# Ledger of designs, part 310: VHH binders against c4kar8

Target 1, 263 residues: c4kar8
Amino acid sequence: MAELSTPSPASPAPLDGGRGDELEKFTLRGARQILQLLQDLITHRGLITAHTGGGHSFMTAVLKVDEERGRVVLDPSPDPQANRRALAAPRLTCVTQLDGIRIQFPLVGLGEGQDKGRPALFAPLPAEMLRLQRREFYRLQVPLAHELSCLLKAEDLARKPVEVSARVIDIGAGGVAVVVPTGAAEFVIGGTLPACRLALPDGEPIELDLEVRNLNRQTQRNGTEQLRVGLRFAALPRAADTRIQRYIFKTERALNAKARGGL

## First folded at step 16 (VHH)

Design rn2 (framework vhh_7n9e_1)
Fold by ESMFold2-Fast, scan of step 16:
Structure rn2 (fold): chain B 263 residues (1-263), chain A 126 residues (1-126)
Amino acid sequence: as target 1 above (263 residues)
Amino acid sequence: DVQLVESGGGLVQAGGSLRLSCAASGFTFSSYAMAWGRQAPGKGREWVSGIDSSGGSTAYASSVKGRFTISRDNAKNTLYLQMNNLKPEDTALYYCARVSEVTYDSSGEVYYFDYWGQGTQVTVSS
């Protein structure tokens, strides 16, 4: 028997590194690439949300890159408490965006001082920066009219095999989120559901192995409880990947066309 | 281009109420989760509330839970924040944000934002 917690949405939080290989394609480790990206943030006055842990963050910006000393200079918060939290933190996780591209990087060893007579925060240059095109992690909210479902092969709370037809509420390149009634099946984070069947329009169901990534228990206004399950595609075949991407592209395009054409 | 325009802020006495609106354009509003954030003078940016694309699921920061209600009207491309029993600590610039991604980790859903409005000022007098 499992007990589930209910997590809440948060301000821009660090992207889960999960399986390192998933984000490796988007990780910059070249010193010149890192310097150029930081300089782009300076040039475009990019605002950065710096997460200090414990749900705390503050707004900052890169003021300059000191290549000779191997460090970045950051704009301190006007809030002295935020600066104290940042200086006490073992690491900052910095999140920002340029031209629709998400950028995330760690800073370790934050110190305080002055730059040209003005208060400043200093940190060593990051060894890596994550640079994500928004579309790579886009989640299409599935229109209810599409009646997308995924047949999950799981176990109930008594460890009996059960098949649950779950409604797909969002879908992306890496997975789906589904809704199931609470108690219909037992899910554990990191568990694998083999041979599930994803029903897309215009074709045969796609047989997939799915990994449970998160669980969110929600109580609706009528008192009904539902479980939202985040599921990652495991070992996705090329043909299945192509078909899922085609569905996402066509649906997004159709929704965009309706939004632009309608009053 | 994506645009988010907030309105409804103002000066209000402690215990009062305000309703904020955010008019969205340039994207398929019904396909995106949306959020409200705030930034008080001298403080960092703070997440206030979030709502999924359908309006069926909402979440709130502990500091506002029970007092604020987020809602949306997908037919009007509008996001709302009903703020009741306002406190001086609620004084901030309030802005709406579009959720660009929802990722999943051991703590649950993690929201990331790509567009913000200019904000509407809320000032709560003691």
Scores: ipSAE 0.000, ipTM 0.138, lowest interface PAE 15.6, mean pLDDT 77

Design rn20 (framework vhh_7n9e_1)
Fold by ESMFold2-Fast, scan of step 16:
Structure rn20 (fold): chain B 263 residues (1-263), chain A 123 residues (1-123)
Amino acid sequence: as target 1 above (263 residues)
Amino acid sequence: DVQLVESGGGLVQAGGSLRLSCAASGFTFSSYAMAWGRQAPGKGREWVSGIDSSGGSTAYASSVKGRFTISRDNAKNTLYLQMNNLKPEDTALYYCARETYDSSGEVWYFDYWGQGTQVTVSS
């Protein structure tokens, strides 16, 4: 028994209003940086979703940057109604990605005309562009106060199952680094650890399959030996990925607030 | 690393059919909604179709509704677009895209696009 009205997948949406303060550190305001990023989008033929408000959007691209007139030139939509909505909108919010980097920027004062005899949309250069870096190489150093741990499902020297509670020392979108006592378990680069449990401060532990990427033995200042294990997320559900990214962002924001002497 | 590789494009006569495939790797494919978009020569970019993570919900642009069918095989990490009753105006480079959420988990966007596969429909 299914309903006749099939739900559509949700359309992509921009990061809106109230999140502006949290995104300031990722915002480019230098004219040189803005011009370079727009040129990168042209060079890589980046697909842009332009949001015109009211849940409406269309696909476009930056065709060129007219530095003499201080304008970007955009591909018009093949849908005339989308172009009319864009021209009527007080602001376009443009969202795209380049090599996993989210790029978002506003365009105000959109006009229409021709470029080399073909229809085009024109807008003044944006005063700001949001550029969220690829998080695979970003590693948040986990505050000790968070007591963040991962329960590893591993094997000992006899291939007997063992559980090791490991302290998470850094975390990124692609994985974690943990420290374990020397001899607690066997780890092999390229080996998989199924059904491990990552404990985040907010909510129940996340069940993860982890791949061993690197091993490093460290002697601490007190003479204690620890094994540092780099672990890659092998199969990460969207909800788990979102929770991990949320933890990283919120923790970084809190650390930045403390560094500025705020709460 | 995330990769999306399209295939199945080619030259076809008006009224013909093609099936596009997108091979996904480097992420848990079954956890993400996916989409197809296209860029026609001398025209703007157009969203064509979308499908949720389970394959239970689909959406289509009005220009292709009833002619195109989006589907996915989560066991094979593959997205498909079955294109029937092709028209010259369907001539375009076709891209697959991954839909994701921002760090808040409340806002979605397309974070990866493939290189595209060319579809040319002759009259």
Scores: ipSAE 0.000, ipTM 0.210, lowest interface PAE 15.0, mean pLDDT 77

Design rn22 (framework vhh_7n9e_1)
Fold by ESMFold2-Fast, scan of step 16:
Structure rn22 (fold): chain B 263 residues (1-263), chain A 124 residues (1-124)
Amino acid sequence: as target 1 above (263 residues)
Amino acid sequence: DVQLVESGGGLVQAGGSLRLSCAASGFTFSSYAMAWGRQAPGKGREWVSGIDSSGGSTAYASSVKGRFTISRDNAKNTLYLQMNNLKPEDTALYYCAKTEYTSGEVWYYDFDYWGQGTQVTVSS
C-alpha cells in the first residue's frame, strides 16, 4: 500500500481518480451501476462542479442520460467563455455529492449541440465513477438559508490586512469551502489565516486558524464568477470539533427529511 | 502551452537504481502538485507517487513505498523520481503529471499526464 493519505473535506479539488490502490474499491466500472448513479444525480437534481483545468470550473447538471447512444447531456454555462474552455479541455473532471457521498467522474470528448431546441453539451458515458462511501469524505452542502459565514483574516492585493466575511458553501470534519468575491482578498495555497471566526447558527463564533488548501474560480449558472477557497482546520479544539459535527449531523437529518417531500 | 519532458529511463538489472527527471514548462511549476504515473504493457496507467508544490508532502503507492523517492527543484522547474531496489514488476513507461489545479493536498487532485513518458525495463 501507498503511504496513507486521507482526503480532507476542506479540499474541493478532485481526488487522484480510480487509479490508486486505495481508491479502487470505491470505483464503479459496471455499465448498469454507472447508469443508475447518473440517473440518481438527475432525480436528486445534483449540481456538478465541472473542472476544465487551469484553476477553472463551471456549475452544470446532468439533464439526461441517453443509454442507446451511450452519452450524457449537460447543462451549458450561460458564460460562452466557460463553454469554450470546456470544449477545448482534453477532459472534464466532474465532482458532486449525493446524500453526503462524494462522487467524481471524468468526461472526455465533450461536444456541443441542441437538446429539444435548447443548447446543450454532450459527452460519452464515463467508463468509471468514483463513489466515496466513508464518513471522512462527506461534505455537507450548507443551505443558503443558514447564512453560515466565516470571517477571514487575509491580505488584499496590496498585501495589507483585510477582514472578509465569506459565505460557507460546504463543511466537513476537516474544513470548509467558502466563496469570496473576486478581488476582495488574495490567497496563497499553503498560507495560514490566523484567528478566523466561523459563525454557526447556535452560539458564539468559533475562533480557529485556517490553512488555504485550494483555489477554484467558478462560473456560476447565471454567468458570474466567484472564487471558491478550500480551507483546512488547523489545530481544531475538541469543543469546536463537537459543535461542528453536531451542526453537520443535525443539518443532514433535516435535509434528508425535506428531500422526501416532508418529515 | 503545457509541456512535460521525461528522461532517465533505461534497461537495468533487478536490484539496480535509476533516477528519472521531468522538465516542466508552460505553467508556474512552483504552484502545482506533481506526480509520477506508470503504464505496464497490457495495463492501464497507475499512480506511483505525488508531491505537493513546496516538496513538504509526499505520497507513494504501496508497491514502491520505501524504494522510490519523489522530489522537486522549483528553481529548475524539474521533478525527480529516485528508484532503488528495482524489480521486474517495475517495468513500465513512466509519466510525469501535473494537477489541473494550483497546489494543495496531493491525494485530492486529479492528474493530467502530458509527457510522452520514459521507458524503464528491469531484467531478472
Scores: ipSAE 0.000, ipTM 0.118, lowest interface PAE 18.2, mean pLDDT 78

Design rn23 (framework vhh_7n9e_1)
Fold by ESMFold2-Fast, scan of step 16:
Formats: C-alpha cells, structure tokens, sequence
Structure rn23 (fold): chain B 263 residues (1-263), chain A 125 residues (1-125)
C-alpha cells in the first residue's frame, strides 16, 4: 500500500467512510438489488475470480441464486486444491466485470455439496456488493487478438535484474493488470518497477514506471497456474495518457458493437 | 480472540488536546492497516483517520486534517490518535478498528472487521 491520502476504488480506502463516501455510493446493500445483480451475472455467464487469501485465487461463476435458502451456488474449480483452499478460507473475495463495470463482493461461510447431481459450492448471499460505474475506475478487458504486452523490469529471488514480457489482460486510466508465469520474477506490493515498456498498437512502446498493487496466483480452467499482477501508472505523461485513453475508447466501442450484434 | 481497547478519552475545553490509544491483541498487529472512526450522538459513523501496516502512509478526513495525527508503535501493538485544537463538533465516541483488505485484480477495498468498545471524547464550548 503506497499511500492512503487519496482513497479510490483502485486504492486502499481505510474503514467505512460513512454515508457519502466514494465507495459507499457504489455499494449495494439492498437484498433485492443484490439478487438482481447476481442474476445479471448468471444471465451474462460472467466469469468470477475468487480470491481465497495468501495471493491465491480460482475461476468460478454464479450458477444459481437460491432465494428460498438465501444462498448463491458457485461453479467449483477444476483444481481440487483450489476448492480445498476455498473451503478452508474464512472469506472469499469475488471480483468480476459486467459490461465494463467492476463488481466485487465477499462470500463468508463457503460449503460444498451437489446441485442437480453435480458438484457445487454454496455460500450465503453477500450482505453487500461493490459496483463501480465511474469512467476513471473503468477497466477494459484486453482482447487476446490485440496481443498487448508490457515488458517489466523486475528482480528475481536473488535481487538480480530480469526482464519479463507480460501479457496485458486489462487496462484502465490508472494502470494495467498483467499475467506472468509463476516464479518468473519477485514482486512486492508497493514496489516500483522502473522504465517498463507498454506496447500498444499503432506506435512505439510507452516507457513508464509501474507500482505493484496486487498479486494473485490463479489456476486457469485448463489447469495451468499463472501470476496476475496489478500495476498502477506511477507517473504518466500526457501523450502516453492520451494514447492509452484512445486505445480504451476505440476498443470499448468495437466490443460494444460486437455485443449489440448478439452474443 | 481479536481485542482492541481504546483509552485516553475525556472532557476537554475547546482548543484543548487529547491523545487516544488503542491496545491491540490476538493478531499480528504489524501486518494490518488500522483506523480511527467516531460516532456522535444521533449521527452516523464517520471515518477519521487511517494508517498503513508500516506507519509510513496516513490519511485523514477533511474535518480533522491538520489538527489530528495518527501514529502506531508496532513493537507495543498500539495505535494512537493525537487530537489538537479540539472543537465542540469533535464530541463523539471514538473507536479504533482493524482494517480488512478485500482484493480483486486492481481493486482494493479496506473495511472494519474488528472494532473496539470506544472511548468517549466530550469537548465543551
């Protein structure tokens, strides 16, 4: 955590700021609102990254909302170790994106069983869900076809310099998320990676300093493991900011056009 | 069991000072961000100040910025709030809290997961 002076959804916001707080305005606490949002995730077959703590996570989805029993039904991981880790965790932090809006919610009291004869995970309905709608907090999911990459200047376990080419999986006004093979480099939350190079289409790579904000180990649906690294733009020149915003806008428009064509 | 015990509250005249302390036990104090909040009679809870696990980064509500200073002593498992130039509007029950981190990609959200019993601060005009 680099600083607490300017809390935002992409930065630490200590405790409950009360009514009128920035994050409070985006937090749903009504039972019907929560049920509706969960149903939207089912309708859109939204993939959820469930964080179990200790930098571990797995991919899941909401299969069903059981209003009678007040619970949500989740798709278990194909990795049995990930499911055991989830069941042992006191809390899951679930993060997903729906039409470019970031949704985040906790699940407490996870259990396992069967739904219609198939393995499933169950949890009580969350008491709250964060739904971020502000453009400055929007994150574009980068299409694989764009082959967006960022060359990270990092250190290995012996503090020797290494360069890692990382795939950019999402991008926003404030930063990027990248994926790297587990063990490719050592990352420390709050640490700075100087002189990294972000390769956008239609131009030279952008040289910029990145701050490590988040570290999450993920087991993919195909069984492979990777490290997801959330990176903040430490100081972004106006020309670079303009190029990034232009890329986000054009890509979002293209994706929205595809979605309106039917999915 | 996690325990947070506040002390140092009391009655003080406007313009005066108080130093609040919060003694933490039952968890690794140096691994958590900590915060101070307050609740005045008949009003909602208000965030006052936050501090990261190392003590290197702090934040303040606009109503107290420049008057209050948050600090911590990880060796003593203690959180502090130095309150200067107190105003009648600062009258409230002050409580400390452990900050729970919710992480998801690039979004991090901190919330109270454990609260102390609170210590009463009353500022007379």
Amino acid sequence: as target 1 above (263 residues)
Amino acid sequence: DVQLVESGGGLVQAGGSLRLSCAASGFTFSSYAMAWGRQAPGKGREWVSGIDSSGGSTAYASSVKGRFTISRDNAKNTLYLQMNNLKPEDTALYYCARVETYEGGEVTYYRFDYWGQGTQVTVSS
Scores: ipSAE 0.000, ipTM 0.125, lowest interface PAE 15.1, mean pLDDT 78

Design rn24 (framework vhh_7n9e_1)
Fold by ESMFold2-Fast, scan of step 16:
Structure rn24 (fold): chain B 263 residues (1-263), chain A 126 residues (1-126)
Amino acid sequence: as target 1 above (263 residues)
Amino acid sequence: DVQLVESGGGLVQAGGSLRLSCAASGFTFSSYAMAWGRQAPGKGREWVSGIDSSGGSTAYASSVKGRFTISRDNAKNTLYLQMNNLKPEDTALYYCARVTEYPSGEVWYYDAFDIWGQGTQVTVSS
């Protein structure tokens, strides 16, 4: 597919899908919290994609927060057309990230002026900012050919230790999903499985503690039952994190090449 | 203090070449994957290229594959982008970024990046 091989700015698109109650826990509305987050974006030189509507956007950054006047000062685009679109827009949707955390906020009432004799854009402080940790939400679907497995240290119904070799079906920065035969072990949401062993290609198994986050029972086409278990990495040393990210990166790169018709 | 400073942009004719550099400071450069991105006038951010912490694995956007080469020098804490056979559509602000997790699929462009540089302007004339 041509579109699968062409990079898209779809990732910075505004987050949707139940903005009400579900996103409330990730929404900052306190003035102090908003000011601190904007200050963090300044400190870390956070690059912001500002969406002006109609598929248009430009790159900006927060240069300053004017607490006395209740406004933010933004770096204008080097493209005058982008600045004109921004000033004409009823609303900017600003998307950025900081330390793996997605940050999104609206700006309304954009104006232009000068800061210390230099062109600048300014807008009232946002009434809310969305701060969403996304590292755990991305999942690489593990190719069947990789035969990735995780040896789980669990308990049976009598609380006796058992070891279960589970097939890894997806993997991300925050955890894995595995499938096991129904009845192989007892899993309890919130329970910890210590000293499990994740087998990645090209190296020794990674020893790690896993927390059970979800359970889903599936019946296969041949009538056999399997249990899908979602597992969170409870604590991950940097070396293990690096190996997992390297596997994800290399596998995604190979899948992207295959999507282009085998290159 | 973590920072990334890009350089090497400029005006070049179609078919020409430029080499961009990104000087990293305030963190252990050799422990992080790095990326180049760009933003053209009136468009969103576009991922251009990525490189792992060792320099052993690289990836490219389809629009630049075969023309651009990403590399790094961990001893100098510097990331490079060699741009050959430049086209007018390559005109953009180019910036480097630190990767906290490897970009892939939906996270390839943005979710994996936490520290960005201010960028260096590349203008390709016909």
Scores: ipSAE 0.000, ipTM 0.115, lowest interface PAE 16.1, mean pLDDT 76

Design rn28 (framework vhh_7n9e_1)
Fold by ESMFold2-Fast, scan of step 16:
Structure rn28 (fold): chain B 263 residues (1-263), chain A 129 residues (1-129)
Amino acid sequence: as target 1 above (263 residues)
Amino acid sequence: DVQLVESGGGLVQAGGSLRLSCAASGFTFSSYAMAWGRQAPGKGREWVSGIDSSGGSTAYASSVKGRFTISRDNAKNTLYLQMNNLKPEDTALYYCAAVTEYETDSSGEVWYYPEYDYWGQGTQVTVSS
């Protein structure tokens, strides 16, 4: 019989679903919602980082929404090279913040011209915008091909030390979720697992302390039980944090490029 | 060679104030937006505040709005964070960054990627209760 996990009372309830389900629930697709959000960015003078691909970005702002022509008007960069890169890019990805809420949206078909005699960039209105309030809620679904693992230092049912190699199924800025066979070790919500080792591609495993935040016992279609364990990073050295962020960034970029037909 | 060096952290009692500084070199500071982030023990990185290249536009995380003020001096290549009415929850390593470290060609998704040279070593702020 399967058992349901109990969330820690000290933490917010965990987000439901996988990474795709997480992001979709934060996605705005209604034309009026998109127009209102863009207008809010104008009203609050929202600073926007526009990513042009290939490691390049520039700062911009929404100057105007032209509803009649279905387009946004953006402030060009003072750097002419940044503007040339933006115009050459197949897509801009815009990132901004509004009262603690992270906002991301794509712009496709960027052009240049003038608004009231001043240089401006123009793009069609985005078909969708992402509103993500908490960075800690974002998780990358780890590709099975990466065989990402974390060696957990835990206790068995007799409270004796045991090491368990767990498959990492998702990873974010604040932690990882892993799967282990039922009975491999005992986990207690709020308990700490010291000196665990996260194996990322390229380099030595990262040694880190993990706090158990949630447990979910799942029965798979073949009748096999597995335990899904949500683990929070108790503390990360700067180098470890940088490596984890780099892995997340590179993996997502590669997955998105592959979904688009490859590079 | 891009460098960011933070200073001004320390131990302070709840309700107190601190001013952090970030000295930038190796790039045209006046052309870049700048940000402050923080990381508390056992937590991920949290964005705190941002400021555009001119200093005319600022943004703040809801947790610090009304208490913190970001500013910059382009003549001195320096970014500041004035922190007032500090709370124990503000205890963290504070670091500055040039706001150009999100990269993607994907459909509406952007991954934060902090290049090492664009992040300072940080300055520790500890707020006692």
Scores: ipSAE 0.000, ipTM 0.112, lowest interface PAE 12.0, mean pLDDT 75

Design rn4 (framework vhh_7n9e_1)
Fold by ESMFold2-Fast, scan of step 16:
Structure rn4 (fold): chain B 263 residues (1-263), chain A 126 residues (1-126)
Amino acid sequence: as target 1 above (263 residues)
Amino acid sequence: DVQLVESGGGLVQAGGSLRLSCAASGFTFSSYAMAWGRQAPGKGREWVSGIDSSGGSTAYASSVKGRFTISRDNAKNTLYLQMNNLKPEDTALYYCARVEYVETDSSGEVTYFDYWGQGTQVTVSS
């Protein structure tokens, strides 16, 4: 008898910032490999979400690697408050993606200064970088041109029902990440948002129950604050699951074809 | 300030039992998934068990499945780990941790932690 498909269980990670032996195979610890990956982020203009803890994050980028001083140079936030939070944080957790590869690394000892006369943030080179090519961590970055949205049914601070149209920024088989204006609704980690509507390009919106899994307050490069909400599909009807998988597959194919043609 | 304080560790003979507690403060406990991890001497930290915000969903490392039970009391802001049939290889410092976020895809979930306690020592003699 064939094994039946089951819902994805929780997959907790080790407290040392990884999944122990599961992620060790994907962890770069060699100085040359780390330098090369950081240079790849510069070359490909990789945007980085830097998490400062307490649900706060900001958008940054690696501007350069100073090999002689053993430092990375980061683009500061246009929001002075975000920069102050970053400088006060004991560590930053930096997350980015290149060509479907998830990249994550810690920065400790953040400082501020100048690079070529412009304000910059500095940190020692990370001792390790996570580089995941596995399907289990894959999230399709939704092209802005697709204008994918999810209508969230939530509550405001007074516990009154509110509907929020949120932009979908990434999507996987198990969930979506959306962006909403800060204060648009109250989101509680572990809370369920019933009867939300995910708009895909092909057909009617899909009605779904979504579970809030993470919350990150994010300062954009233009200085605006937005709340990034990670949402898990609590249960997917077969038809909905099929439509989501087809969207991901077709979009990946189109992006891969465009990349090859643009070369 | 977020604070997690573990208790209940001690010295126990192989085959014995211990119940660990974690008192949480400084945040809305009922809104967060929680976990237990451990670190044995000379080894890195290892995840042991996790529980969602409601207590309805739990997960366990293969090494402890069937022997350990994670639970929570949201009214008391307390996380528990019931450890049965303890083995010498369970000797470690046990930490509770708050789940910062979970990344979900078709292959499962990756959990990230933002706070953990000082730990409580569990020593299992042969």
Scores: ipSAE 0.000, ipTM 0.133, lowest interface PAE 15.1, mean pLDDT 78

Design rn8 (framework vhh_7n9e_1)
Fold by ESMFold2-Fast, scan of step 16:
Structure rn8 (fold): chain B 263 residues (1-263), chain A 128 residues (1-128)
Amino acid sequence: as target 1 above (263 residues)
Amino acid sequence: DVQLVESGGGLVQAGGSLRLSCAASGFTFSSYAMAWGRQAPGKGREWVSGIDSSGGSTAYASSVKGRFTISRDNAKNTLYLQMNNLKPEDTALYYCARVTEYETEDSSGVWYYDFDYWGQGTQVTVSS
């Protein structure tokens, strides 16, 4: 069946925003490009999340690409139940991230066997791979140690003004993503939050107008729920822009220095 | 403040073994997946191994699969990396990292792993 795979035509724009057409731009279907990308994942040693359907997933990695047999070799889970779910699934959705690039691919026809005398999972090469580049929208992942916060001016469920201190999880030139407890305030996509206060480690809080761009409810592994809110800077004063850029660059340099042992 | 403090590095001969430890504080360790990465001089950081919050799921880079074993002790807030059959190519600064989850931008319920904090590292040098 893998040898009968053909590329699908681009999907028409969905009612909710044309996402299908946007993703099609970043979909690779050439056999040579797919082999090259899989080999690149091995070279970069990417940690992969493999989704088996519903709420089930496990950690894996590409161990090798067997071009002669037309298959990929994956690191199996030490949990036998996870491997059984994967083998029973009609489709495995593999997702990874490398320096702001999201890579996603399906695997169909998963089997088990051995590689160099150790258990392994095998699948035919995928017919397509998504490579979504977002480097033009660079986002610094904020170190938890920085305890970066943004005081949001929002409304509660009764539409009364409330102030919510939200943890900043990423920051870029165009905005921030924050996390708030579910139910702390009501947010609407396209709504403006005026006179919010972004606290950077050095100096006074920056007063900003923020536009709500997206909302994602997420559950931590300990079962707690939180709301992730994507916020765009509606209008950045030059001084605020300069301070945000300095924070981003200084933090990147510090993270790079830590990786090098602090020299 | 989140702190990740690595230890156990050193000089070892090819074919030898080392066990690295990472002491975590400032967050609920048992709620987060963890990882080990490494960086050789003049090269970028590379991921080595990952483990989920329970310790029930692990993954390894192809270069270390079968030689390294990742484990964790949630009661002690400690992450481990047992390194066997070390090679000169394993020479690097080794650091532990906290893993976070990012939802994909579509509404498919799919997510991927990324790293939001890592330690200062412990040096491993493997001689021929």
Scores: ipSAE 0.548, ipTM 0.843, lowest interface PAE 2.0, mean pLDDT 81

Design rn9 (framework vhh_7n9e_1)
Fold by ESMFold2-Fast, scan of step 16:
Structure rn9 (fold): chain B 263 residues (1-263), chain A 128 residues (1-128)
Amino acid sequence: as target 1 above (263 residues)
Amino acid sequence: DVQLVESGGGLVQAGGSLRLSCAASGFTFSSYAMAWGRQAPGKGREWVSGIDSSGGSTAYASSVKGRFTISRDNAKNTLYLQMNNLKPEDTALYYCARVSTVEYTDSSGVTYYRFDYWGQGTQVTVSS
């Protein structure tokens, strides 16, 4: 794997503004769409790389959206120099990824203050957000009604085999994201889960090997914790790939028809 | 500036033990999954072990399973690798790596995690 054999690049660079006419079709300008996307970043604890120019960036997150004042509240960097650079910058270019979809947006007029007695950065709501949907980056958000699940073959803390039925929250050509209760099994970056079973609505479960790519712990409002696990298809037979693509296409088509039907 | 500094390597006899440390600075350590990798002379980098941001989930390459233990101390911003029952085949430069929060998806639709920062490594030599 290239990621293990070569030095890793710096944080993802912003997309070239000179391609503006090609990126227009991926740009959200509706106030409700922008608010919903920012809320999704809060809900999924999306980490953001904020580029301040001159090759400088820092990690941040959207802490909340203040609709009444028309601004976002950002988590300041633990590095004071990064915060000073951000405040001095004429513009931040914020880049993140949510469920395999690249999201990029500008923030102009950054200020500092406090939120609930803690230091925070503030900026006006962005007028636009880029949501780049490419075939290779596309992830279908699985409708809750589909109850799509994946039976994971994993190990517990004592390294004994366990089977975990995990709810699939998104699916793409390269993998799935699932949620599991915290403590149900131990998942580790780079580990392989053999002979897992992906249950699609049409037909028998698909048996496949999955590689763990990322982990994100989330605390629900009721105090329960769940673990979001990103899984790559390690070896995907052509028949399985065809069924997954068919499910994605059919579900997208149905969702688009419902949206255009005037929900 | 993100910095990862490994220490604890050295010369050890087969059957011996070493504990590697990685001191992390310049970022919120507790927000990132971390990994250990190694590179033997004339070979590519091999993933050895990984650990999630909380320390609750760990994995190991089959070649080290049962002999190595990865752990972390988020209060000290430090990653550890306890290496027991060392073999001559474990001789390598050992690297600490930070796992990126952003996935990379290639043109074939395969998603990879990215290591966005690596340390310089610490040499481990196991004599027979």
Scores: ipSAE 0.000, ipTM 0.172, lowest interface PAE 18.4, mean pLDDT 76

